# VH-VL binders against Netrin-A (NetA), part 6

Target 1, 267 residues: Netrin-A (NetA), of Drosophila melanogaster (Fruit fly) (q24567r46to312)
Amino acid sequence: EPRACIPDFVNAAYDAPVVASSTCGSSGAQRYCEYQDHERSCHTCDMTDPLRSFPARSLTDLNNSNNVTCWRSEPVTGSGDNVTLTLSLGKKFELTYVILQLCPHAPRPDSMVIYKSTDHGLSWQPFQFFSSQCRRLFGRPARQSTGRHNEHEARCSDVTRPLVSRIAFSTLEGRPSSRDLDSSPVLQDWVTATDIRVVFHRLQRPDPQALLSLEAGGATDLASGKYSVPLANGPAGNNIEANLGGDVATSGSGLHYAISDFSVGGR
Below, E stands for the ipSAE of ESMFold2; O stands for the ipSAE of OpenDDE; V2 stands for 0.75 times the mean of E and O plus 0.25 times the DockQ between their complexes.

## First folded at step 1 (VH-VL)

Design I5 (from I1 with heavy chain S31D D99Q L100D E102G G103D S104Y Y105E Y106P, light chain N92Y N93D; framework fv_iluzanebart; at its last look DockQ between E and O 0.05; V2 from the best seeds 0.00; counts 0 for: pae E 11.1 > 2, placed apart)
Fold by ESMFold2, look of step 2:
Structure I5 (fold): chain C 267 residues (1-267), chain A 120 residues (1-120), chain B 107 residues (1-107)
Amino acid sequence: as target 1 above (267 residues)
Amino acid sequence: EVQLVQSGAEVKKPGESLKISCKGSGYSFTDYWIGWVRQMPGKGLEWMGIIYPGDSDTRYSPSFQGQVTISADKSISTAYLQWSSLKASDTAMYFCARQDYGDYEPFDYWGQGTLVTVSS
Amino acid sequence: EIVMTQSPATLSVSPGERATLSCRASQSVSSNLAWFQQKPGQAPRLLIYGASTRATGIPARFSGSGSGTEFTLTISSLQPEDFAVYYCQQYYDWPLTFGQGTKVDIK
């Protein structure tokens, strides 16, 4: 007798093409910085040097704890466009998760949007919002409950509560029809995608002393919004100064986006 | 300067309707919650409910659900607390207050209060 | 609903002395605890949020501590303008609830 054939979900992003709008070192050698403990540590990226290259293909290659490959954007400026990652899956997949793993010691994102496409990148719809200011920035509550009436809608999550090294979106979590996906056309359409695009809007401010204090047990203040400020130029730009509170003609902060793995579970 | 200015004191009879107001200024009115707090004479503070004027998302304390209506008119930066039929037990001071960003915030700015007196 | 209980009901303190006010929650509220000051005929004023963070413009003599179910407001050197009723409030879960108040009187 025939058994039900249920394909296993796989990492649909493995070796899939990824286009980044910005890659460190693509316009010549650049300086990027990491903030750890109480120190600023700066390094050089250069796409012409394989030992100092952080290309987008690092996002979808085979990754493990002993061989962490990293994509890094160019340092973010307050006048620049938002950094984007576009992943082409090659066909329609039913997705169960999208995960972005931060590189070790990477600056932490504050606000970003995951979009999906079902028409091979011709049009995009929101899939998930992330922000410490969900309602202010994206017009969505951070604690929206999901029932059958809204299980096909993008939600917003506060990635700063708690602070984590990976940003995860479970497409089916908290959605009642996920218990029997095969019987829900609405939710099947919701999880179907040919492409994924991530748009980074804001980085968290680097305050290692305050972050250590907040992470060690005082993190409830992060929910107050008093540690984040609105972007001056809206979603099109980042407000982080090229030099954190520094003088004219000093080098920039070196803050950037750094992701080691862009994983997409699908079938 | 953030300010919440409430309408003046009201003297009413049981069964009458009433709508009191709270006007916000000095900040982006649609970006913050406005909540209502009752203080009965000589008693403590009671949270009644809250509204987000940006999209009119409104939540009530179980004790006040169905007892009052909370609304807002974002075009004039004003929130409202309304009764369709007042009772003598509604005699109290009513405060509006702004909640800072997020769902888990205390009230940071308060209106001056509106005294509502309901008696024959 | 989370019940907030304050003690003492009334605290008599001389100017310049230290005042200590207590607040207990019926279940854990993590650090989602605020303190308010209310003078007669006035609206409450936010003093402390997040259990221990002073609100903007609040003098350094006000400090808060605690987490979970037990919280304390301390006024390190009481000033004449500090005689008022003080309320704690949890904002961990809806409905938001206040303690019954502690009246700080001049000794």
Scores: ipSAE 0.000, ipTM 0.446, lowest interface PAE 11.1, mean pLDDT 79
Fold by ESMFold2-Fast, scan of step 1:
Structure I5 (fold): chain C 267 residues (1-267), chain A 120 residues (1-120), chain B 107 residues (1-107)
Amino acid sequence: as target 1 above (267 residues)
Amino acid sequence: EVQLVQSGAEVKKPGESLKISCKGSGYSFTDYWIGWVRQMPGKGLEWMGIIYPGDSDTRYSPSFQGQVTISADKSISTAYLQWSSLKASDTAMYFCARQDYGDYEPFDYWGQGTLVTVSS
Amino acid sequence: EIVMTQSPATLSVSPGERATLSCRASQSVSSNLAWFQQKPGQAPRLLIYGASTRATGIPARFSGSGSGTEFTLTISSLQPEDFAVYYCQQYYDWPLTFGQGTKVDIK
C-alpha cells in the first residue's frame, strides 16, 4: 500500500497568539532588574511607551538578529505568585519539542510546568515539570523514566544549572514506543495539542554578591537572611528588601520572568 | 458587549425534528468554544457537547453521542443543536455557553435558554 | 468520566449567616474547578474559577478553596439574593462534568 506523505515539522508557534497573565508596565511604570557577572542593573518598563514595552507578542514573531526582543512579567511580589504564558496553535499539531529561550541576563526560573490542551483551552494536562524541588513542589521524582505502561505520563526534570540559556522539552525522548509512533495510539495522543501553557512558579535565588556590590548602601540582616537595597532610579526612600536565603519577598524587588523566544516543533 | 442570544421556546411532538440556535455577538466567534447544557425540569445541569467554530472540532458527552448534532455557521456567528427525532425525555431547558479563550474563565457567558417541550 | 459529588443536597441558612458547600471529585482535577450560581428561571452565573479566583463582578463574600479532589465554596454573610442552587464543575478533562447541585434555602 502506498505510504501517505506526512508534512515536515515546522515551528508551529510562528505568528501564533500568546497571552501573558502578567506583563511589565501594564499597571503603570514599573522597575525590573537584570544580573550579570555579580552586578545588578535596573530599568523602567511601561506598556504605554513603545520604547519600554516588553509584550508577549514578541515571543512568536520573526526575531531581528541585531535586536533580541523579550517579554517580561511584572516584578514578582512573593514566591507564591504564578505567571502564565498561553500559546494557541490554532489547530491540532503532533508536537516534537517545546523550547523557551531565556532573556539574556534576566533572572532564571527555578520551578515551572508546561501544560498542553487538545481542545483549544477547554482542559489542560501536564506535559512536563521543571524544578530544583520536583518531589516537594510537584510530588514527582527528579529524573523520571517511563516504561510502556506509562508513556503518557508527564515527567519532572531537575533544574540544577543556573547558567542555562533555554528550557527545552522533547516530547518523545525516553518513551519506548517513539520508534513506532504510528502503532501507539497512547503516544500519538500524548504528543497531540492545540495549545501550550507555561506556568512559572518560582524564580532562582538572586545572586547575593550582585545585590551587595551594587547596593552597598543597603542594610543586611544576616540573622534573618534579609538585605534591603535602595532604588537608584526610584523615588527617595523607595527601598526593597531581599531574602538572601531565598527569593525576594517584597514588592519592588525587580525580579521577574523573562523570555526572548517561544518555539514549538509540530506538524 | 458579549452576548449569546438563543432561539425561542419550542413545543413539539415525539418523532419530530428540531434545530435550535445560539447567536454570538460582541466577540470573535471563531476563537471561542460554544457548549450546550441540558437542564431537565427540576434537575441539575448536564453538559451535552461543545463545538469550536473556527475548525468545527465537535465533542459530545458520552450520553449524548448519537442523540443530537451540534454544528455552527461562522458566517452568521451562530451555533446549533439539532435532533432528528425528538422523545418526551428531551423536554428540558437548553442553554448555550461560551468558553472564554485566553482569560481562563470557563463558560463566562451564557444564553438565556431555550425551553423545549415534547408531548403528544 | 470524572464524577463530581456535592454535599449537602440542601442547606438551610438564615440571612447574615455563613454557608459552606462541598464538592468532591472522583479523581484529581488539580485546581481546574469552577462554581456556578443559578437562580430560578435564570441561566447559570460563573462565581469562582481555578478553585479560588472570583470571576469579574462577584462580591467578596464568595470564596473558594481546595485543590485535587476536595473543594469548598463559602458565602461569609448570606444576602437575600444568594438563595439559589450552586453547582461545581471540573474542567480538567473531557467530558466536562457538573456536580448535582446544592440548594441554599432560607430557614
Scores: ipSAE 0.049, ipTM 0.585, lowest interface PAE 7.3, mean pLDDT 81
Fold by OpenDDE, look of step 2:
Structure I5 (fold): chain C 267 residues (1-267), chain A 120 residues (1-120), chain B 107 residues (1-107)
Amino acid sequence: as target 1 above (267 residues)
Amino acid sequence: EVQLVQSGAEVKKPGESLKISCKGSGYSFTDYWIGWVRQMPGKGLEWMGIIYPGDSDTRYSPSFQGQVTISADKSISTAYLQWSSLKASDTAMYFCARQDYGDYEPFDYWGQGTLVTVSS
Amino acid sequence: EIVMTQSPATLSVSPGERATLSCRASQSVSSNLAWFQQKPGQAPRLLIYGASTRATGIPARFSGSGSGTEFTLTISSLQPEDFAVYYCQQYYDWPLTFGQGTKVDIK
């Protein structure tokens, strides 16, 4: 009986190339701030100094709990500039999970989207939405009921409840056909990807009460749109600028995105 | 307050076209599905189809596929159900409803119904 | 399509008594089941979603149970305003489908 070689599940992201649209200290020394126990501590990043650099390669390097390495974006401005991470897997994988480990004491994302590509970055489709305001920002309900009719669609979850240091997306969780993936070509296709792109739209404010006052201006319909985003060295694509209203309060706060590990499980 | 207001009763002859409407208010019209349900006199509820006004994704029951057209105009928060050629068998009450099965708490708000009478 | 079958067609119950309504699916719908109430001359009203969760404003005497293919709506103590037709609906797969309804009338 032909033993179906069940391919071993691997971390497909390990030592894979990652391109970040923003890196702290890339244009010179910059100030970034961390938050611990309601106290703010600010530091300087500089890409020319190895001790003060936070490169994108840190995302897919070997994880060492005794020596945590981080990628850090430039401090975000009140305009809510999107920051992107693009991971190239090099081949097609059936993905089981995507995980982002936040750096210690780093600000937390409020809204982000994971995109996938099946054609090596030529086109992108939403894979998972995260937001405290799923309907408002992405036109999708939080905690969407899952059936066979929609199990191949991106969902939206609230990353702010509970407060976590790890953002995890299980691609098959809650999908009815996940128990028999081999019999569901549609679900197989949906979990298949060559590239992953994370788009950060908005950070959480350190004060949870301040989040309630955030008027999300200019919600773009990102719920189902396919788009092409130019890679740093690739052909010019359409940048979906989701002008998710940056609060003026974030200006000068040194808020930034910081990730210590980008892992992707797949076969 | 969330409200769905449907157009008034219709009396038509076989072969005539008809378009009835459902206007939503009190909520973000583009963020919720709008479904149509038929109820023939003295009969049960029949799911006809549904539209997501945000991207115009439309789904039909096989029984109603090609028999009716569901559409929406998000600029005026209105969904439509239309026939190109009515039959006597189309005589029924038609309800629109906001369908939400996937929020923290799903909600269903219904229109008051539109009575359509098709007779020679 | 998933066929929803309700039983009984008519349930005669006295005020204050328990009413038990059944809904069966031709295949598993997990917990993607809703119950609706419809009174004469009115639009339907959502009672239960997710098989067992009461909608906002629905009295505690209404409860839903079940998963997979078998579901039950229970009215613990029937009130005069509860005499109506009840429909189950699956939203597990396209097309969405209703049961044929159960009429609850006064004994």
Scores: ipSAE 0.013, ipTM 0.542, lowest interface PAE 8.3, mean pLDDT 85
ESMFold2 (binder alone), look of step 2: mean pLDDT 92; pTM 0.938

Design I6 (framework fv_iluzanebart)
Fold by ESMFold2-Fast, scan of step 1:
Structure I6 (fold): chain C 267 residues (1-267), chain A 123 residues (1-123), chain B 107 residues (1-107)
Amino acid sequence: as target 1 above (267 residues)
Amino acid sequence: EVQLVQSGAEVKKPGESLKISCKGSGYSFTSYWIGWVRQMPGKGLEWMGIIYPGDSDTRYSPSFQGQVTISADKSISTAYLQWSSLKASDTAMYFCARLSYDILTGYETFDYWGQGTLVTVSS
Amino acid sequence: EIVMTQSPATLSVSPGERATLSCRASQSVSSDLAWFQQKPGQAPRLLIYGASTRATGIPARFSGSGSGTEFTLTISSLQPEDFAVYYCQQYNNWPLTFGQGTKVDIK
């Protein structure tokens, strides 16, 4: 059985269109924050300013470690607002991996789902789940492998591993028919897609010490569980307030989703 | 303002089907979990299950798995609780509630509740 | 399933007095504990979450304390409008579970 005429896998996402449901600064100047060690660093994003813009198109360009470019979502404000990245491959590809490289020092996702479409975005099916609480949020056990009778089922992977700077999904790993893919219509259908959609559901909580590190003029009321930070590009004296430990209708945390690279192995 | 408005009281006979609703307004409906809670006459509160309308992910309490169906229609910001065949023991007040979370602390809580739907099942 | 046990089942206190309600979890729920108030004919109202954080609009006379398996709701200087049933609820693990409730009767 010859394989000489089968193309090698390439980055099928290179220069492919990516649409984000939310981009920092798209509705006017906004404030986002990064958390590193015990420090909080906040900055302004504005889509009308090329020096302060973080568009989704940077996700599928060349990955340059000497000049990292990021896409950033709008800051999330105490709601379960889902943020979505949709990648259109343009045609059917046989996929071997999906990788999202996290933006340096950005808040880390806690829960997210990768979906695939085989009909150019008309319908979506789960491809892979990621969560610190796989069973609670998605009803799937962590670290499950599939047998021959369920090779077309999405699994759930734990995101709590230390030192993880990327979210990686190998489509064929742990599936018994992977060596005989040509003989498995079920697995061939499983790895085939025209589009990939990433849905971010939840962010990991930053280090508590960093959350208490407010900029000049910011304050935390520990007794009431509130914090306040100066509003970027607002009138002098304006602050954003939010409740610690509760639903935050207005948030000064600057927590957001940020990705530097979106790659997909396919042929 | 955030509001959850539930459908009106229902009087049914055993064996009949029923679908009650919970309509959200004043917030992004697809961005919050909606939970269902049962309270039998003179008894306490019981969680039945929750649904995330954005992707229709649904979780059931073990005691309600297979007894009810939870669904949502995001185009009209409405969540549903459905029975295929009612029993007299389903007589209760049913509440829906929104799950909010604080992304800074990771705490989750049900902060807004519907007014309740009284379901009476009698022969 | 985590079982939540509340005590006492019924508490009778005079207006202006302090009321203390207890809630025990069958296993640790960390601080993932909420308190709800339910008045006759009404939906539950969130009072406390994260074991000790007051919800928006909740009077200062309500306070929560505890962690792990033992929790307390305290109402200082009880008012006539505080006549209600109080429920604790854990959200540490699925399925979510409520205590059976403590009925507070105002003398």
Scores: ipSAE 0.000, ipTM 0.389, lowest interface PAE 18.3, mean pLDDT 78

Design I7 (framework fv_iluzanebart)
Fold by ESMFold2-Fast, scan of step 1:
Structure I7 (fold): chain C 267 residues (1-267), chain A 122 residues (1-122), chain B 107 residues (1-107)
Amino acid sequence: as target 1 above (267 residues)
Amino acid sequence: EVQLVQSGAEVKKPGESLKISCKGSGYSFTSYWIGWVRQMPGKGLEWMGIIYPGDSDTRYSPSFQGQVTISADKSISTAYLQWSSLKASDTAMYFCARHSYEDTYYYGMDVWGQGTLVTVSS
Amino acid sequence: EIVMTQSPATLSVSPGERATLSCRASQSVSSNLAWFQQKPGQAPRLLIYGASTRATGIPARFSGSGSGTEFTLTISSLQPEDFAVYYCQQYEDWPYTFGQGTKVDIK
């Protein structure tokens, strides 16, 4: 029998608080870079300047395609630094999806994990993994068959396509009891959460040609209205150069995590 | 200013009931766990339990389960610690504290009440 | 439950000297370890959380280190206002537990 007298699913993240562990410009003015058409364009972020601030609070408001707003992390300078977005739903919700819309022209995540909490942040469990290196980084198979015995376990999804605009996770997809959720306490527990946490572990490597190019565009705050000349990022005394393995030094690259929208379907 | 303000000192006899309070102000009361900590005279700190006022999810330390009741009234931003029958061994300073995860995923107890001294004697 | 053990019970230090306080957990608490300062008649004050992150308003002379089961709080140049009892607390697993405290006293 169909479910009677239960609420419809809504965007449970709408107007919900989001806290970022790192925001561009929080430690004073910083430089971030965008990558497009094999070129690099770098800009200044500063949380004390409303025109150059990229706070997490805009992630859960109404999405507007004519005026895209982004949250940006501080530029990454090395390996081992994780960046986190934590979304509080305020109460227990039955979740159907979690979607992160990537900021246009920003570097793309290579590896990340979505965690959930059912106790308002006291404990966290994995909900979904994403990586180009599922087995190496997370110890999980890139493709996992699901049966009734493991339908409540987190899976790992390959990020094999180089051009992605969003990270999407459907909580019930491929789980045998999903069509009869009301009769599955195990799956009801699986989809229940009070909070969602996204942990970014690594960025995809940008095109080496773009990393070694001259800065295509310059940026400055309104108080410093004379900066218009792009900075050289090639072999004239900078830290961004291709190495023997095609790897590029991250210092000065302006690589960062950036998201334009954080949506959660629930009831 | 974010603060927790506790009720005043209490002097009671064994067998009497008592309910002490902790009022939060300057923040979203329903979005943070509130905990209760006991400190017996001349001794260290011990966790009694925590409550999430938004949904009244309550967790007790095993030593205190069944000994006290923790509750909250979100309409007046106040948490409570209650005894149905006091014992002389309940003589202690009782602190309330806010447990937060908003600034980091591993945040500690950052805001404390001033404490409520409870004396139980004949 | 996880048992927290602090050493020494009392540490006598002269003003301007370095104080080093130890905290040991009976099992791993990762980095979920906080340090608190308590002065007589006052509520505890959060100094460090996440084993090494200094809380807002805490002077730079306070630093925390360690992970797993062994943790240290260091006060690089002890000031008169630093004479107090210091507690470590784990928040890896419920119930949360405190150490018994280390009293930092004037030599």
Scores: ipSAE 0.000, ipTM 0.487, lowest interface PAE 12.3, mean pLDDT 80

Design I8 (framework fv_iluzanebart)
Fold by ESMFold2-Fast, scan of step 1:
Structure I8 (fold): chain C 267 residues (1-267), chain A 123 residues (1-123), chain B 107 residues (1-107)
Amino acid sequence: as target 1 above (267 residues)
Amino acid sequence: EVQLVQSGAEVKKPGESLKISCKGSGYSFTSYWIGWVRQMPGKGLEWMGIIYPGDSDTRYSPSFQGQVTISADKSISTAYLQWSSLKASDTAMYFCARGEYTYTSGYTVFDYWGQGTLVTVSS
Amino acid sequence: EIVMTQSPATLSVSPGERATLSCRASQSVSDNLAWFQQKPGQAPRLLIYGASTRATGIPARFSGSGSGTEFTLTISSLQPEDFAVYYCQQYNNWPLTFGQGTKVDIK
């Protein structure tokens, strides 16, 4: 667990402002669905109703044992829709980890990128990529090793392994100068940030059996689409775009991004 | 509501020092970037540098690094642009602008501008 | 530094006509591009940000388009108050950079 590696750091994200580009129920009442085992359960979200609202401020609050607080994006209908979470730390922190805890039974992200800013949102740089298709979408090999010449570069992590309940990024893991950080200006710069931005690019397809049960109850149309993905070797804002089959944007599916906790280890 | 008020016009001789000001009001001064832009007579706009008053993080455009000093005083919501020794080539209109971080794109856009301070340097 | 190049340097149009202004970035700036209007003796005024989003209070005749390296500002039916200098500005990378400006002048 990246949190256990640095005892003197705190959760710098606690009570920090988080803004989402998309929130369920902001465009009027909407239906979102959760997939558990081989079953689909759908519910209503409405930002005008406190009992049915799932705002971004829930990401940096305390977890409640009786009610896990979640942020939920609007249901995805277009395969090219990106959803962004931006966390402002307020000052420069030396970061040891970034962790996103998935909301229980929520659809899982397939492809996403964590960016960092060291200048209060003036410029953004890739920090970590996550995808089931690292090479195809981001131009980066899965499981890239880093030497001293490239230890300040973002890597891509494979998300194809099953039963992942969180997305975790340890900023120093696998970087040669990590044990001598005070003597590495390159790594000190690498781990320093004032803001963190998460960009969700695509969702994992739900269990095929759950989708079949949905279709048996009515028409379910799978949409092909276009994904915009940051270039591995490009400046901030450079992207590649691909038309992908197997898009998870389906009418009535209720697929959405849902996160229960956004934590950042820093000092 | 949101307003940036700059100090008045200045007439100076080469070699003199100068400090001009930009006072923000109607918003949280420490939560927004303040940028300085130069416009020489009859020419276009040039970014000189920016400051985040909350932590005094200051960034200079490469052509202005070492030529001017940007600072801010949080207690009076005022940003400053300073020269230790003016040159005739510093004759220009100087604008300050507030930078708002746009959460949908995650980038800073300069949306409110001061009225400008005309600086004339002549022998 | 990203170099922003605007064309034409001067555009002469008659009131009521369409004006089309171009802005090119030396490398991709995604959609992180703004357009500013400046009239003589005045501070710049934000017109468009995010390449295509009109700022508050900006008339519908102003529209922006483009992404990556090629951007366009269109004024669909030029009004007398629209004769001004227009600047594009990228905010994708530091340092922030302006184009050299396009002067929209009466024909």
Scores: ipSAE 0.006, ipTM 0.485, lowest interface PAE 11.7, mean pLDDT 80

